# Designs tried in a protein design chat: VHH binders against Mitochondrial protein C2orf69 (C2orf69). Part 25

Target 1, 361 residues: Mitochondrial protein C2orf69 (C2orf69), of Homo sapiens (Human) (q8n8r5)
Amino acid sequence: SSCSQARTMNPGGSGGARCSLSAEVRRRQCLQLSTVPGADPQRSNELLLLAAAGEGLERQDLPGDPAKEEPQPPPQHHVLYFPGDVQNYHEIMTRHPENYQWENWSLENVATILAHRFPNSYIWVIKCSRMHLHKFSCYDNFVKSNMFGAPEHNTDFGAFKHLYMLLVNAFNLSQNSLSKKSLNVWNKDSIASNCRSSPSHTTNGCQGEKVRTCEKSDESAMSFYPPSLNDASFTLIGFSKGCVVLNQLLFELKEAKKDKNIDAFIKSIRTMYWLDGGHSGGSNTWVTYPEVLKEFAQTGIIVHTHVTPYQVRDPMRSWIGKEHKKFVQILGDLGMQVTSQIHFTKEAPSIENHFRVHEVF
Below, E stands for the ipSAE of ESMFold2; O stands for the ipSAE of OpenDDE; V2 stands for 0.75 times the mean of E and O plus 0.25 times the DockQ between their complexes.

## First folded at step 11 (VHH; framework vhh_8emy_2)

Design z2 (from y5 with L104W; at its last look DockQ between E and O 0.81; V2 from the best seeds 0.72)
Fold by ESMFold2, look of step 11:
Structure z2 (fold): chain B 361 residues (1-361), chain A 122 residues (1-122)
Amino acid sequence: as target 1 above (361 residues)
Amino acid sequence: QVQLQESGGGLVQPGSSLRLSCAASGFTFSKYDMHWVRQAPGKGPEWVSSISESGSYTNYATSVKGRFSISRDNPSKTLYLQMNSLRPEDSAVYYCAKDRYPYWRGSEFDHRGQGTQVTVSS
């Protein structure tokens, strides 16, 4: 269900306000993991999880079955999104005197857009570890970066290992958090904005009496499967500055596949999207090194590029468009499945259309 | 025709304070992030501090955090660096620098001035 208005213009509760309220409720249902360690305990990232509505119900085969505690989780698809500059949590963006006008592209709101685009998928937003001036995303844990977050790519930084370990740890942390909080905390936080009274049922001591009877019949969640790596598949999406993570992963493919677990993870990646990649630095916005791209083409990953004039037709950053064309051409010549689109070609370059790539890819 | 002119340096004793200024012309000052960079003899340039176009946000190198304060006055097109509790290791030529990009296209040093010498005697 599409909404023509992403922001609340009036509190007055019309059809437009209904869309705004739905987006606000979904934004509040995101699970924030504030400190997820990666490959090194000194290196952590914040992650945001949105489980898409429509995750299948548990398969029940026999009524009155006492062995229902033996579930086999279904195969899962996970979308990993790396945001660009200025993007942050909604609350932070609304307080930013320079970035508040872009609040519709908060981490939570983009997660909602992605959940509609990829139904039945878990949506993960992987936040950078540092923001320069509260606006420039710096992916220091994934790629060597200067003080502004401009990348210096190499083959040995360890981005694949970091991403893999982030997922392992995030899946574990989310399993514990979602199961416990869906009984007590999500209901308290999720109903504050819907004008409904707080839940009337509470049972003291339920958390300390896990083996005793704890009867709480008022559940807000119906069912879900915890995130699981078993038979999981992945789509990776980089937007704007976030594309530096995808690029670094490409540089590392040859060395990273030597690790059995990392190689299995690589083979579980189905699709990669580069959405309007761009940064300063004069080069290296798109990977154009043939030996790197030859290794990438051997993976069979499906590649999508979606760009706008804001990035590929900017006279101040003229290398971006040239590098994008070369990236697509080399991968196509290597036989890789590559879809490439340039959007808004009849409109002047704008940061608004840069963000609107999320609506048209 | 971008022009940046630093001033306010000098020879001071440890523990002193000093305020650097940078007069800017030849560009729309209020549309660019601004930076302070320093360079000691025989060393490469070292980033010191940055300030956003509106002045609302700042960042500092670890070596100066808590002692230095960056500010800007957009009507007068002037950038400032207040340096407190100066140490001998702060001795350097200090440059102000314009960011290359307006309006969130990324960040990169572009032009810098001639610099102003700060010397903190042992």
Scores: ipSAE 0.518, ipTM 0.806, lowest interface PAE 2.0, mean pLDDT 80
Fold by OpenDDE, look of step 11:
Structure z2 (fold): chain B 361 residues (1-361), chain A 122 residues (1-122)
Amino acid sequence: as target 1 above (361 residues)
Amino acid sequence: QVQLQESGGGLVQPGSSLRLSCAASGFTFSKYDMHWVRQAPGKGPEWVSSISESGSYTNYATSVKGRFSISRDNPSKTLYLQMNSLRPEDSAVYYCAKDRYPYWRGSEFDHRGQGTQVTVSS
C-alpha cells in the first residue's frame, strides 16, 4: 500500500515587485510665495509655484536668421489648484498628530502629481487663508463662509477680482524672485582672486589623494520665464473643499464679465475640474441653479467632474450625490462639454480613495 | 444614544472665573471634534470654541479669545471650558456640542446637551 506522498507544491509567492517608484523624482523646487495680495490689501493668500519642466532647455541661440518671425513662445498654460481639507505643506503634515497618515497628499506632492498630469504647465497651489482646527480649509478670501468653511455663495463677494489680482501679483513676485537670484550669482565670482600663492618649498611626497571631483551638481538654473497673463491659458482644479472656490466663481460669472480684465481672464480659462467636491454645509456642494449654470454655459469652458463614493454615496450627506447628478444633468442639457466619472465604485467608500482621485482623473 | 451633560454654570461677578464640564456618552468621544456654543436670551446660538478629536488644536470666537480655554480628556470622555475674566455679555446658556462627522469629514453640530446657565452680574 504505497502511500504516494502528494508533495503539496507550495505555490511560490510571487513577490510582487512593488516597483518602489524610486521617488528620486528630482523634487522640483517649489517656489513659495508667503503673502500675495489679491483684491485688497486685507485679502492675501499663500501660493506655491511649481514651474514647467521644459523651461530649462537653454535656447541655444542658434544664430537665427533675423527674418524668421520669432515663434511666439507657446502659450503658457497654468494650472490653478485649490486644495481640500487636511492638505498642507509636507513638513506640517508629517508632524500633525491627526493628519500625518495623509502626508502623501501634501501640497508639494499634489503639485508634483499635477505636473505629471499637465506636462509643460505651471502648477499653482492656492492655499486657503484659514484652517479651522488646522484641518478644515476656509477660503474666506474667495467665498463667504462660516467658522468651519461651509460656503454661503453669492454674486458679489469678489472671488474673480481676488483671483485675478492674486495671479497678477504672484506673476510679478515670481519674476522678481528670479531676477534677484541671477544677480547674486555674478557677485560671488569676484572675491576668489586674492589667494596669494606663497611658494613654500617643502618636498614631502604626500600621496596623491584622489581629488574627488565634486561633480558640480549642474544647478540647472531653471530659467523661470516670467509668466505673462495676457498670453496665458488656465485650468482650474478644485479638490474636495477647494471646490467651494470654483462654485463661487460660477455665481459671480454674470457680474465678473462686466470688467474687461476679468472677462479676458474668464476667456483664458479652458477647463475646470471638480475633484470629489464636498463640504458640510448641507447644500450647494454642487451648483444646481439653472440661471447660474446658463451663464457658465456661455463661457465655453470644458467641465470635468471626478467623484468617489466617499462623497457621492455618503448616507450622512446624501444631498452631495443628488446635487452632483443634477449639476452634470443641467450642464449637459445646456450643451456644455461635460464629463463625469465615478471612481472606485467597486470599493468601499474611503478617505484613501477620496485622495486617490488625484492619481486617476 | 448620544448623551451630553453640561455642568459648572452659575451666578458669578464680572472678572471672575468659571469652569464648565460636559460628560459625553453613547459615542466614540475620541473620534469627534467637540464644540461649545452659547445662547443668550433673545439671541441666536453663538459658536464659542472648538477642539480637535486629539485635543491638539483649538479655535475660539473673537469675543472670547484670550479669556476662554477649551480642553478635553478622552479617557474620561469629558469636555471642559475654562472661562476667565467673565463679562456680563458672556451671560448665556452654554451647550456642549458634538460634531456630526467623525474625524475631518466635515464640521457641523448635530447633538447638544440641556445646557448650563452662566450669569455674569454685579
Scores: ipSAE 0.865, ipTM 0.954, lowest interface PAE 0.5, mean pLDDT 87
ESMFold2 (binder alone), look of step 11: mean pLDDT 85; pTM 0.859

Design z3 (from y5 with L104Y; at its last look DockQ between E and O 0.60; V2 from the best seeds 0.00; counts 0 for: pae E 2.7 > 2)
Fold by ESMFold2, look of step 11:
Structure z3 (fold): chain B 361 residues (1-361), chain A 122 residues (1-122)
Amino acid sequence: as target 1 above (361 residues)
Amino acid sequence: QVQLQESGGGLVQPGSSLRLSCAASGFTFSKYDMHWVRQAPGKGPEWVSSISESGSYTNYATSVKGRFSISRDNPSKTLYLQMNSLRPEDSAVYYCAKDRYPYYRGSEFDHRGQGTQVTVSS
């Protein structure tokens, strides 16, 4: 309902790809975290946060001890999105001589789509640490990758630990930043510009921790409820190349759950979405190893797969469709709740429909 | 059929420069990222550099960054590699390669040319 005006994000003739925001979404804060360390302080990722709507208790409508009326955040839900190739900040995409065609699928615009799809959730975009030719996403901090970002999966790379530490550090940075903004929101005459400061460039692991305000800062949308791990739950979404992260996490489940903090994090994951997964490697687009999938099935995580002919009906990459079917079949046979949909089946395979999976999943 | 013809190699002393060229035909050159790879005797292929279809973005292996420069001229369907400050470890057969997939599918080498020998003697 919150994205009813964004029924299509066509670049032609429409003039803009922005979803119309509901009143509750207008109170959310978008925050760019330019350098968030993971498991190794020298290995960092950029994150984008679109904060969930929340009720502030800055005004005390109930009698009580002010020192004891600290707001307790409700149990929070967090959506973690791993973008695919081409996707970047809107400003970067519009200056790219080849990627400007897909500006509607910028990190910010997808975050907005996800916020409407998951209206009571914090939306996190976890950007890859390297982009080959500024086009191909390479998740080097999550999975062993070749030059072009094609994965070589193994059980001990450390993707779960990296993701967990990214979240711990991002939540801490966001708590400090949102708390400072909440204290300063009373100055309505100092409204921040819609444009953000332009980051010079994305750099993996060579910068100290930095936070930046999101592209759009709505002072009236400031919330008192910063992200918190307390009783938090998670949905993980991989799109296209980003699915390699989800796949690597599956390979690591058996070893990763031996760490008590990471095991607790795994248990907090409700749902995982694979959206039209694909990469340039010659195989292993979907996990089909029964021993890996048996460990995954024991988690009870709800699985959604959403694919398009662009990936699963490509004659030159015929393994993708076969692997997808095998992934779904094995998990179903193991008793997992798995939903699988193929979208746009009556249309020719296209990059546009590949991206439009975000509108129909 | 895709055709790639490398040229410009030779025998040079350390510190010298060479400029490799690759003439392309049989495909729409401007729609593909292009690459240079090299192979020394007894070794596997090593990626050297890539350039985007418009020529606006480039990437280099760490061993050649700052010394090599990739470029392309889309009207003439030609790819170049300027190699400066050559070292003995740069000795190899150099190949240009077309990306297998057009625009936005990722990178797989579809075709290599015949190669051009670069020898940097100690």
Scores: ipSAE 0.407, ipTM 0.775, lowest interface PAE 2.7, mean pLDDT 79
Fold by OpenDDE, look of step 11:
Formats: C-alpha cells, sequence, structure tokens
Structure z3 (fold): chain B 361 residues (1-361), chain A 122 residues (1-122)
C-alpha cells in the first residue's frame, strides 16, 4: 500500500516587484509666490509654479540662415490648478495631525503629477486665500462663500478679473525672480582672487587625502523664459472644492467677455477639467443653469469631467451625482465637446479614490 | 439618536467670564468637527466658533476672536466654550452644533441642542 506522498508544490510567491519608482525624480524646484495681488490689493493669493521641463534645451546656435523667420517660440501652455480640501504644502501636511495621511497629495506632489500629465507645460497651483480648520479650502477671492467655503455663485463677483490680474502679476514676479538669480551668479566669482596665502615651508609628509571631486552638480540653470500672457494657452483644472472657482467663472462669462483683455484671456482657455467636484453647500456643486451653460457653449472650451463614487454616489449628498449628470447632459445638448468618466466604480467610495483621480484622469 | 445638551449659561455683568459645556451622545464624537452657534432675539443664527475633530484647530467669528476659546474632550464627549470679556452684544441662546459630515466631506452643522441662555447686562 504505497502511500504516494503528494508533494504539495507550495506555489512560489511571485514577489511582485513593487517597482519602487525610485522617487529620485529630481524634485523640480517649485517657485513659491507668497502674495500675488489680483483684482485689488486686498485680494491676494499664494501661487506655486512648476516650470516646464523642456526650456533647458540650449538652443544650439546653429548659424541660422538669417532669412528663416525665427520660429515663433511654441505657444507656452499653462495649467492652472485649483486644489481641494486638505491639500497644502508637503511640509505642512506631514506635520498636520489630521491630514498627514494625505501627504502624497500635497501641492508639490500634485504639481509634479500634473507636469507628467501635461508635458512641456507650466503648472500653476493657485492656493485658496483661507482654510477653515486648516482643512476646508475657501476661495474667498474668487467666489462669495460662507465661513466653511460653501459657494454662493453670482454674475459679478469679479473672479475673471481677479484670475487675470493674478496671472499678470505672477508672470511679472516669476520673471523678476529669475533675473535676480542670474545676476547673483556673476558677482560671486569676483571676490575669490586676493587670498595670497604666504608659502610657509613646513615639510611634513601628510598622506594623499583623496580629493573627493565634488561632482559639480550641473546646476542646469533652467532658463525660465518669462511666460507671456499674450501668446499663452490655458488649461483650467479644479479638484474637489477647487471646482467652485471654475463654476464661478461660468457664471461670470457673459459679463467678463465685455472686457477686451478678459475676453482675450477667455479665448486662450482651451480646456477645463472638473476633477471630482464637491462641496457642502447643498446645491450648485455642478452648474445646471441653461442660461449660464449656453454662454459657456459659445466659448468652444473643451470640457472634461472625472468623478468618483465618493462624490457622485454619496447618499448624504445625493444632489452631487444628479447635478453632475445634468451638467454633462446640458453641455452635450448644447453641442459642446464634453467627456465624462466615473472612476473606481467597482470599489467602495473612499477619500483615497477621491484623491487618486489625479493619477487616472 | 444624536443628542447635544448645552449648559453653563446665565446672567452675568459686562466684562465677566462664562464657560459653556455641551455633552454629546448618539454618535462618534471624535469623528466630527463641532461648532458653537448663537441666536439673539429677532436675529438669525450666527456662527461663533468651530473646532476640528482632533481639537488641534479652531476658528472664531470676528466678533468673538481673542475673547472666546473653543475646546473639546473627546474621551468625555464634551465640547466647551470659554467666554471672556463678555459684552451686551454677546447676549443670545448658545447652541452646540454637530458637523453634518465626518472627516473631510465638507463642513456644515445639522444638529443642535436646546441651547443655553447667556445674558450680559449691567
Amino acid sequence: as target 1 above (361 residues)
Amino acid sequence: QVQLQESGGGLVQPGSSLRLSCAASGFTFSKYDMHWVRQAPGKGPEWVSSISESGSYTNYATSVKGRFSISRDNPSKTLYLQMNSLRPEDSAVYYCAKDRYPYYRGSEFDHRGQGTQVTVSS
């Protein structure tokens, strides 16, 4: 009775190589602009700028044939991002007793994600002017809001004027910061000359300390070409609470077009993204007024909506999903280029999936 | 059922101090931001102060900033409002209010207690 011992081949655990994406993605230095004035001196926002990667290509001065029209520098594309609740600087989030778990969605990290999604673009993060309880974003300079940041949309708050002036001033400030860095590099080289070290003789044979060649970190001086507003194109992105800014801009479109500079700015907007829009105001999470959306349809702006069950299937906020559906429907009926995607539909609604929309849109 | 019970109100003189308490039950207290709101006779509700679920962050209405202090004790499920340098304009019914949403879904209040009367008079 030969008991054939069935050797249970233990299935070798395929060690899923977690591709540790070596986070040595050279953290592109973000420029912080702490106080940028907009429509008036009392309306200011903080901005974060991540420059486009490609501007460090030395134009090899190929001896250009003088008759070739200098190819107009490719129109500079700018992505304007309006953060949601919880999002702040990485250093602030890591120390935040409540928000630390969401540190991966810091302003710098999201700017980096957006820089991969929109190659060769400038990424602007436009911070809210106030945060209730250091977690709820209040865009008080763009939209009339209650103390908690719930919006009261209207036609005349001046969100377009504020945004336009913020961009004008931010562009000027970014240029001036770069020009000053270039001047300070030149003045450091002049002082090193005069240390005449006297030749004291002493002979002692101290051993050859290996001169650690300080690898000159190639300070690839990212030649920040100063962004020009006149030749710029724009993508607007609102995430979660940041969508209240986009909504307010829709309410103002009819009046904003009366200003020639604002109209030119509106015409430079190519695409708008609503990423998982949501707020606690009970209504108008998505704009569903046909008269407002009719003005929007005349702009030719491409619309993308990317939502998750966290917002559009929330039983406590059931209006959000209804309004989203209606928004997309009305834009379609008006003949706009609109896309709508619901992400993570097979998963339970979660804040994690709410943030993960940045990775999948 | 959500229950909020305010206490500590009374009649006080201008410049005096008062401490309000709110006992909370029927929900996970430590998951919700908490608020104080007040209503004076013939006026609408006025937001006074908010505190985060951990107690780490607080906000105040401009009218009470520097005079009032909100705090919470999560183990005892109690919310507090220390009111200093009281003024006649602070006379109102004070309500403890629960945030409608846990964590990060937004901020608004949907439940309040019966309130406690604060009267500041000479």
Scores: ipSAE 0.876, ipTM 0.959, lowest interface PAE 0.5, mean pLDDT 87
ESMFold2 (binder alone), look of step 11: mean pLDDT 85; pTM 0.857

Design z4 (from y5 with D99E; at its last look DockQ between E and O 0.65; V2 from the best seeds 0.00; counts 0 for: pae E 2.6 > 2)
Fold by OpenDDE, look of step 11:
Structure z4 (fold): chain B 361 residues (1-361), chain A 122 residues (1-122)
Amino acid sequence: as target 1 above (361 residues)
Amino acid sequence: QVQLQESGGGLVQPGSSLRLSCAASGFTFSKYDMHWVRQAPGKGPEWVSSISESGSYTNYATSVKGRFSISRDNPSKTLYLQMNSLRPEDSAVYYCAKERYPYLRGSEFDHRGQGTQVTVSS
């Protein structure tokens, strides 16, 4: 009766390498500009700036051949983002009794997402001037709106002038802030080196003239060339309620082009993104006026629309999907470079998918 | 069916106070922002006040700011409007209005009640 000892093979514990992706993603510090005046001192917006990654990498001066024309610094690209409803600073959203569930879509987090989508670009978040019930974004400085932020688009509100002046002032403020931080870092390090060398007495007289090679600290003044608006290119992104700003800019194009500085700014806009556009008004969620869109077609701006069933398949707001389709059609008929994508078409309409458009566009 | 029933209106003197109530039924009250709107004779509807779904945030028309206070009790499904320092210009039918969409879609009034008459007269 041979007792076959079934050797219980002890299943070797596969030590799941917890890839501690402790990638300290050094959360790029966003610069907050709390009050930036636009076209009127009474019209101000709060801006958040996330600088491009490449400015902090010391160009190790490879001893380049002195005869190569310093490649003109690549034209600085700027992404201007207009947030939707609910979106606010992360600290505010986490404490918000209603909006905390959407904290992943905070202004800082979205700026970070956009920085990955648009590498080597400056990301500007242009916050609305008012939020109804701390939820509904009201872009009162860009578009005439009711109390709830529903737009009344017109040709003469001054949205382009406001945006242009906001950028001029924001650029000036950001440079002054960066220059002050650079000066303060240098002054702190100079104080610590009072190493009290104790006077050890030893006698021996060898007068070796230690030629103090004053290492000329190469003041590689990082010439932060102030990003001149003149050499800058722009991408405009509106998300949800933020699309009302983009729409208002379209209505103003004909008049805005009459100003030489604003016309130059318009010509610097390369691309516009409408991300799941929507507002509480009963119409003009998408601009469908042929006369307005004809002026837009003359700009050569590339148009991208990324929408979800949350907006364009809402049975209670059936005009949104119709207007979106008509907008894309008219732009195509006018010969514009336009793309349209409906995301999450196999999923039920949801606010989650509405926000997730940021990850997939 | 969504039902909103306003009460607490009446005839009062200038400088007096009045408290309006709105009983809500037929929907999940705690998921909707709520509003008060008023309409005076021969005038269009005027927004008066709004309150968020949690009751944490409130907004007021400039005409009533500092005099009126909106509140809600989600368990009892009741909206309130405390009106202090009443003026003749506050005379109107006051309506409770439900936000059309739950959570984030709102700025449209879906349903309103029959209203309650407020008359401020000497």
Scores: ipSAE 0.847, ipTM 0.942, lowest interface PAE 0.5, mean pLDDT 87
Fold by ESMFold2, look of step 11:
Structure z4 (fold): chain B 361 residues (1-361), chain A 122 residues (1-122)
Amino acid sequence: as target 1 above (361 residues)
Amino acid sequence: QVQLQESGGGLVQPGSSLRLSCAASGFTFSKYDMHWVRQAPGKGPEWVSSISESGSYTNYATSVKGRFSISRDNPSKTLYLQMNSLRPEDSAVYYCAKERYPYLRGSEFDHRGQGTQVTVSS
């Protein structure tokens, strides 16, 4: 039966936690996956998804053609971003007495910047699993790391397998949520991940009827399709500490391509960006081993390096600039397509310009 | 000239408490994370605890978590380690250490003081 509910329903403490209207609007555009298993079900990462809007045109149905019940996913491009130190969800950064000054570079805000730069791509932020002092990102699930998150690279850690399984599981979780035809599936997952407490709810007597015409509208409300691995292509971006993940992947190429699923994933990677890589540890900020880079050059992946004086002209960490030059030189000698740019060369080194690389790369 | 001066060590019995202090000078104390490191005879240095520049966040080695508490007073440029429920395995020279890098460049120890001896024995 049709039920008219023109009168206001009981206001109640329902829904989830709220930070602010501006922060809530940003979260409504991002889907947070709080526990995504990787290569080991006990080793998980948090992921954030922001999909760029599609063209806005639905599949055309002609009068003589049967309508499809379910839209086919288009060929997709996915951007995988590995953040650096201090970067976290906006709400966490604004509560941090030291990190609040960098709140413009929250995971959500960077995802938005990347969506504008890669307008027809799905943006994935892959968060580290541990942060020392809530400041230093430690990618323990991708690379052997010391207490401070400085890497010790090797060929056998399993970073490719971990990344691949994270994507498989994250895509399934997102796709399964949409296949339930839920009106609020993405909001529910996001709210549950960020809620500190849930308000109580009470049942109210109301006879209602589902509106049949709402089903198609809800699936198109975000103007995008769910993520899919079919015919997908990838761009990988590491920023600052997040570059350690890209470096570990290079060390593993020879072993990782022996698995046919991971080899197919490697062949789907079109481009890799190193954005202003840096960490403590005295070395190994950039890969300079010719045998590792020879394997990388055979992939045909397009390489972009974007650096600033904050990292490559730091007298306390003088190896960074030297290693960057070697990385670019060796790949160029091997015939790989490499572009390299140093930004803000006429400005004093600064943390501000380190982050601003996101705006100019 | 970075200077770090530890104090407050001594000989105590198991289960006792001690409070270590570290007076800092020669750098902008409030802009650096700080650490406690200990070294037992015949062993290499062992990280004990770290505290962020504002004092809002701390980390502890698993062997001391729940028993030790790190704190700082930025106006007085002083770092503290409250050690409760002391055990014989806590016996060591304790050093405070300044973070080597300005924040956001990574973490590594740069300077230590002269140390203060803590000895826990029946």
Scores: ipSAE 0.428, ipTM 0.783, lowest interface PAE 2.6, mean pLDDT 79
ESMFold2 (binder alone), look of step 11: mean pLDDT 85; pTM 0.861

Design z5 (from y5 with D99E L104F; at its last look DockQ between E and O 0.88; V2 from the best seeds 0.00; counts 0 for: pae E 2.4 > 2)
Fold by ESMFold2, look of step 11:
Structure z5 (fold): chain B 361 residues (1-361), chain A 122 residues (1-122)
Amino acid sequence: as target 1 above (361 residues)
Amino acid sequence: QVQLQESGGGLVQPGSSLRLSCAASGFTFSKYDMHWVRQAPGKGPEWVSSISESGSYTNYATSVKGRFSISRDNPSKTLYLQMNSLRPEDSAVYYCAKERYPYFRGSEFDHRGQGTQVTVSS
């Protein structure tokens, strides 16, 4: 197979000569979890997992293994991404008569961008449970929402519990799926002669478009671990409409930390990114209530805000820019580590640059 | 200078059908999602239905789902609401509403016409 040009990979750098998988093959590497229960069995979300190979060996509890002591997987980092409006699976976006223009920002493609940005991390895309007109993302399982997905934040909706239970259940489901795939590969090695690379070092060209089955060269060096909560750490990212989830989590901090499991989860969150947050509703795009932000500042979570003129300089939604500045100022006054950057300030506001924040943050 | 003019209302019997129209001008009709909203006396406005800018996707309030059908004709800048199996509870002034935001910036009502009265009575 040949090296892909920049068209098939979408990073912030000029492409051309890199040996990499095509975008089509990379989309197929994502594990789709179609129905992941959260805090309530009827409240499920679709999740997408993209995991790069990790350090160390994959372990399974086969019948012949000793039960008394097994190696612990190394601590893991997980990136939790909440997409914005119009974003969906690639196949759905290409069939949408209005959204096909933005197919490069599909859930799979953004997961790939995030994997480059956060190396050695598990990338989770947490899809909203409802889309109005197949266009507007509505996070009904995380925050009280009107028919259009505009949020009504409160302190007790249960977003932290829902997120935590989604992760618990998604980790179990992904472990089962990845374990069976790894076991199948192991049995193929016992039979001898499979399509695993032997010896890929001979020609040194770009390897085929399949991953794990044909591309991985050595299980020891390129094996991965199933997702695990064992000493795991988290980065949370909201983009556009997805920022409503992060905002709801802030409103819940004081009450949510009373649950020991949720408190441990909160303490495992290292960083939160608000990427170009925006929605309708006339207000509450950014959290500006000092009592809420005081609780947030006590967590020590590192905060990054990345915005573009599309959101913060929109005269039709003038509250967004004002609220963003107030959010950053209050957190800074409270002593929290907060980064704030406005991207593309010399360019006209555009939907393209709104999405391109993924390439620049 | 956005103008919306609703028509097609009237007095009808329960179980009847009625088709509302909304003529739009003063904006690029094909670039906006459109909505129907209704308001009964002494009540706040109630969302009825929405349709995407291309007309490919629709959504309905639970109270009207399966009975009402929204459509649009972008060349003629006209929005429609087909109302079937009408009930006395559907009696209201019906308003056509323009989406406030072009493209996918969010969804919120902006401009409404003067409305058209629908009265369902024995």
Scores: ipSAE 0.462, ipTM 0.802, lowest interface PAE 2.4, mean pLDDT 79
Fold by OpenDDE, look of step 11:
Structure z5 (fold): chain B 361 residues (1-361), chain A 122 residues (1-122)
Amino acid sequence: as target 1 above (361 residues)
Amino acid sequence: QVQLQESGGGLVQPGSSLRLSCAASGFTFSKYDMHWVRQAPGKGPEWVSSISESGSYTNYATSVKGRFSISRDNPSKTLYLQMNSLRPEDSAVYYCAKERYPYFRGSEFDHRGQGTQVTVSS
């Protein structure tokens, strides 16, 4: 009775190489502009700028044939992002007793996500001017709002004028900050010369300490070319509460076009993204006024809507899904280029999926 | 069922202090931002103050800023409003209000209690 010992071959645990993507994603240094004035001195916003990756390519001065028209620098594309509720600087979010769990969606992290989504673009994060309970974003400089940031849209609040002036001033401030950094590098080299250390003789044979070659970190001076508004193109992105700014801009379009500079700015807007739009108001989460949307249809702006069940399938806020559907329908009927996608439709509505729209849009 | 029970109202003189309390039940108190609202006779509801779910952050209406203080005790499920330097214009029914949604889904008032009367008179 030969007991054939079935050697249970222990399946070798395939050590899934967790590719630690130690992407040392060189955290592109974001420039913070703490107080940028807009339409008036009392209307200011904080902006975060993440520069485009490609500007550090040394134009090798190939001795260009003098007759080649200097290729006009490719039109600089700018992405303007309006954050939602909870979103703040990473350092603030990590220390926040309620919002720390959402730290992955910090302003710097989202700017980095957007920089991957929009290569060779400048990413501008335009912060709200106020946060109720350090949680609810209130865009008081763009839209009339209650204490909690619920919008009261109108035609004459001056959101376009404010945005335009913010950009003008932010562009000027970003240029001046870069020019000052260039000047300070030159002045440090002059002082090091005069330490004539006298040659005291003493012989002692101390061993060859390996000169750690301090690898000169190539401070690739990202040559920030100063962005020009005149040759710039724009993409506008609103996320969640940030969509109230985009909505207000739609209400102002008819009046805003009367100003030549604002009209030129409007014409430079190529695309608008509504990412999971929502606010605490009981209506107008999505603009459904045919007269407003008719003015919008004349701009030729491409529209993208990316939503989740968290907003559009909320039984407690059933108007959001209805208004979204109506918004998309009206724009389609007006002949606009509009896309609509509902993400995570097979998953339960969640705040996590609400934020994850940034990864999938 | 969500229940909010306000107490601590009364008749007081100008310049006096009063402390309101709101006992909460029927929901996870520590997951909701809480609010005080007031309504004077013949006026609409007025927001007074808000406190975050953790109690770490507070906001106040301009009319009460520097005079009123909102606080909460999550273990006892109690919301408080300390009112100092009371004025005749502070006379109203004060209501405790629960945020409609947990965390940051919205800033809507879902439930309010029966209220407590505050009267400031000489």
Scores: ipSAE 0.848, ipTM 0.944, lowest interface PAE 0.5, mean pLDDT 87
ESMFold2 (binder alone), look of step 11: mean pLDDT 88; pTM 0.895

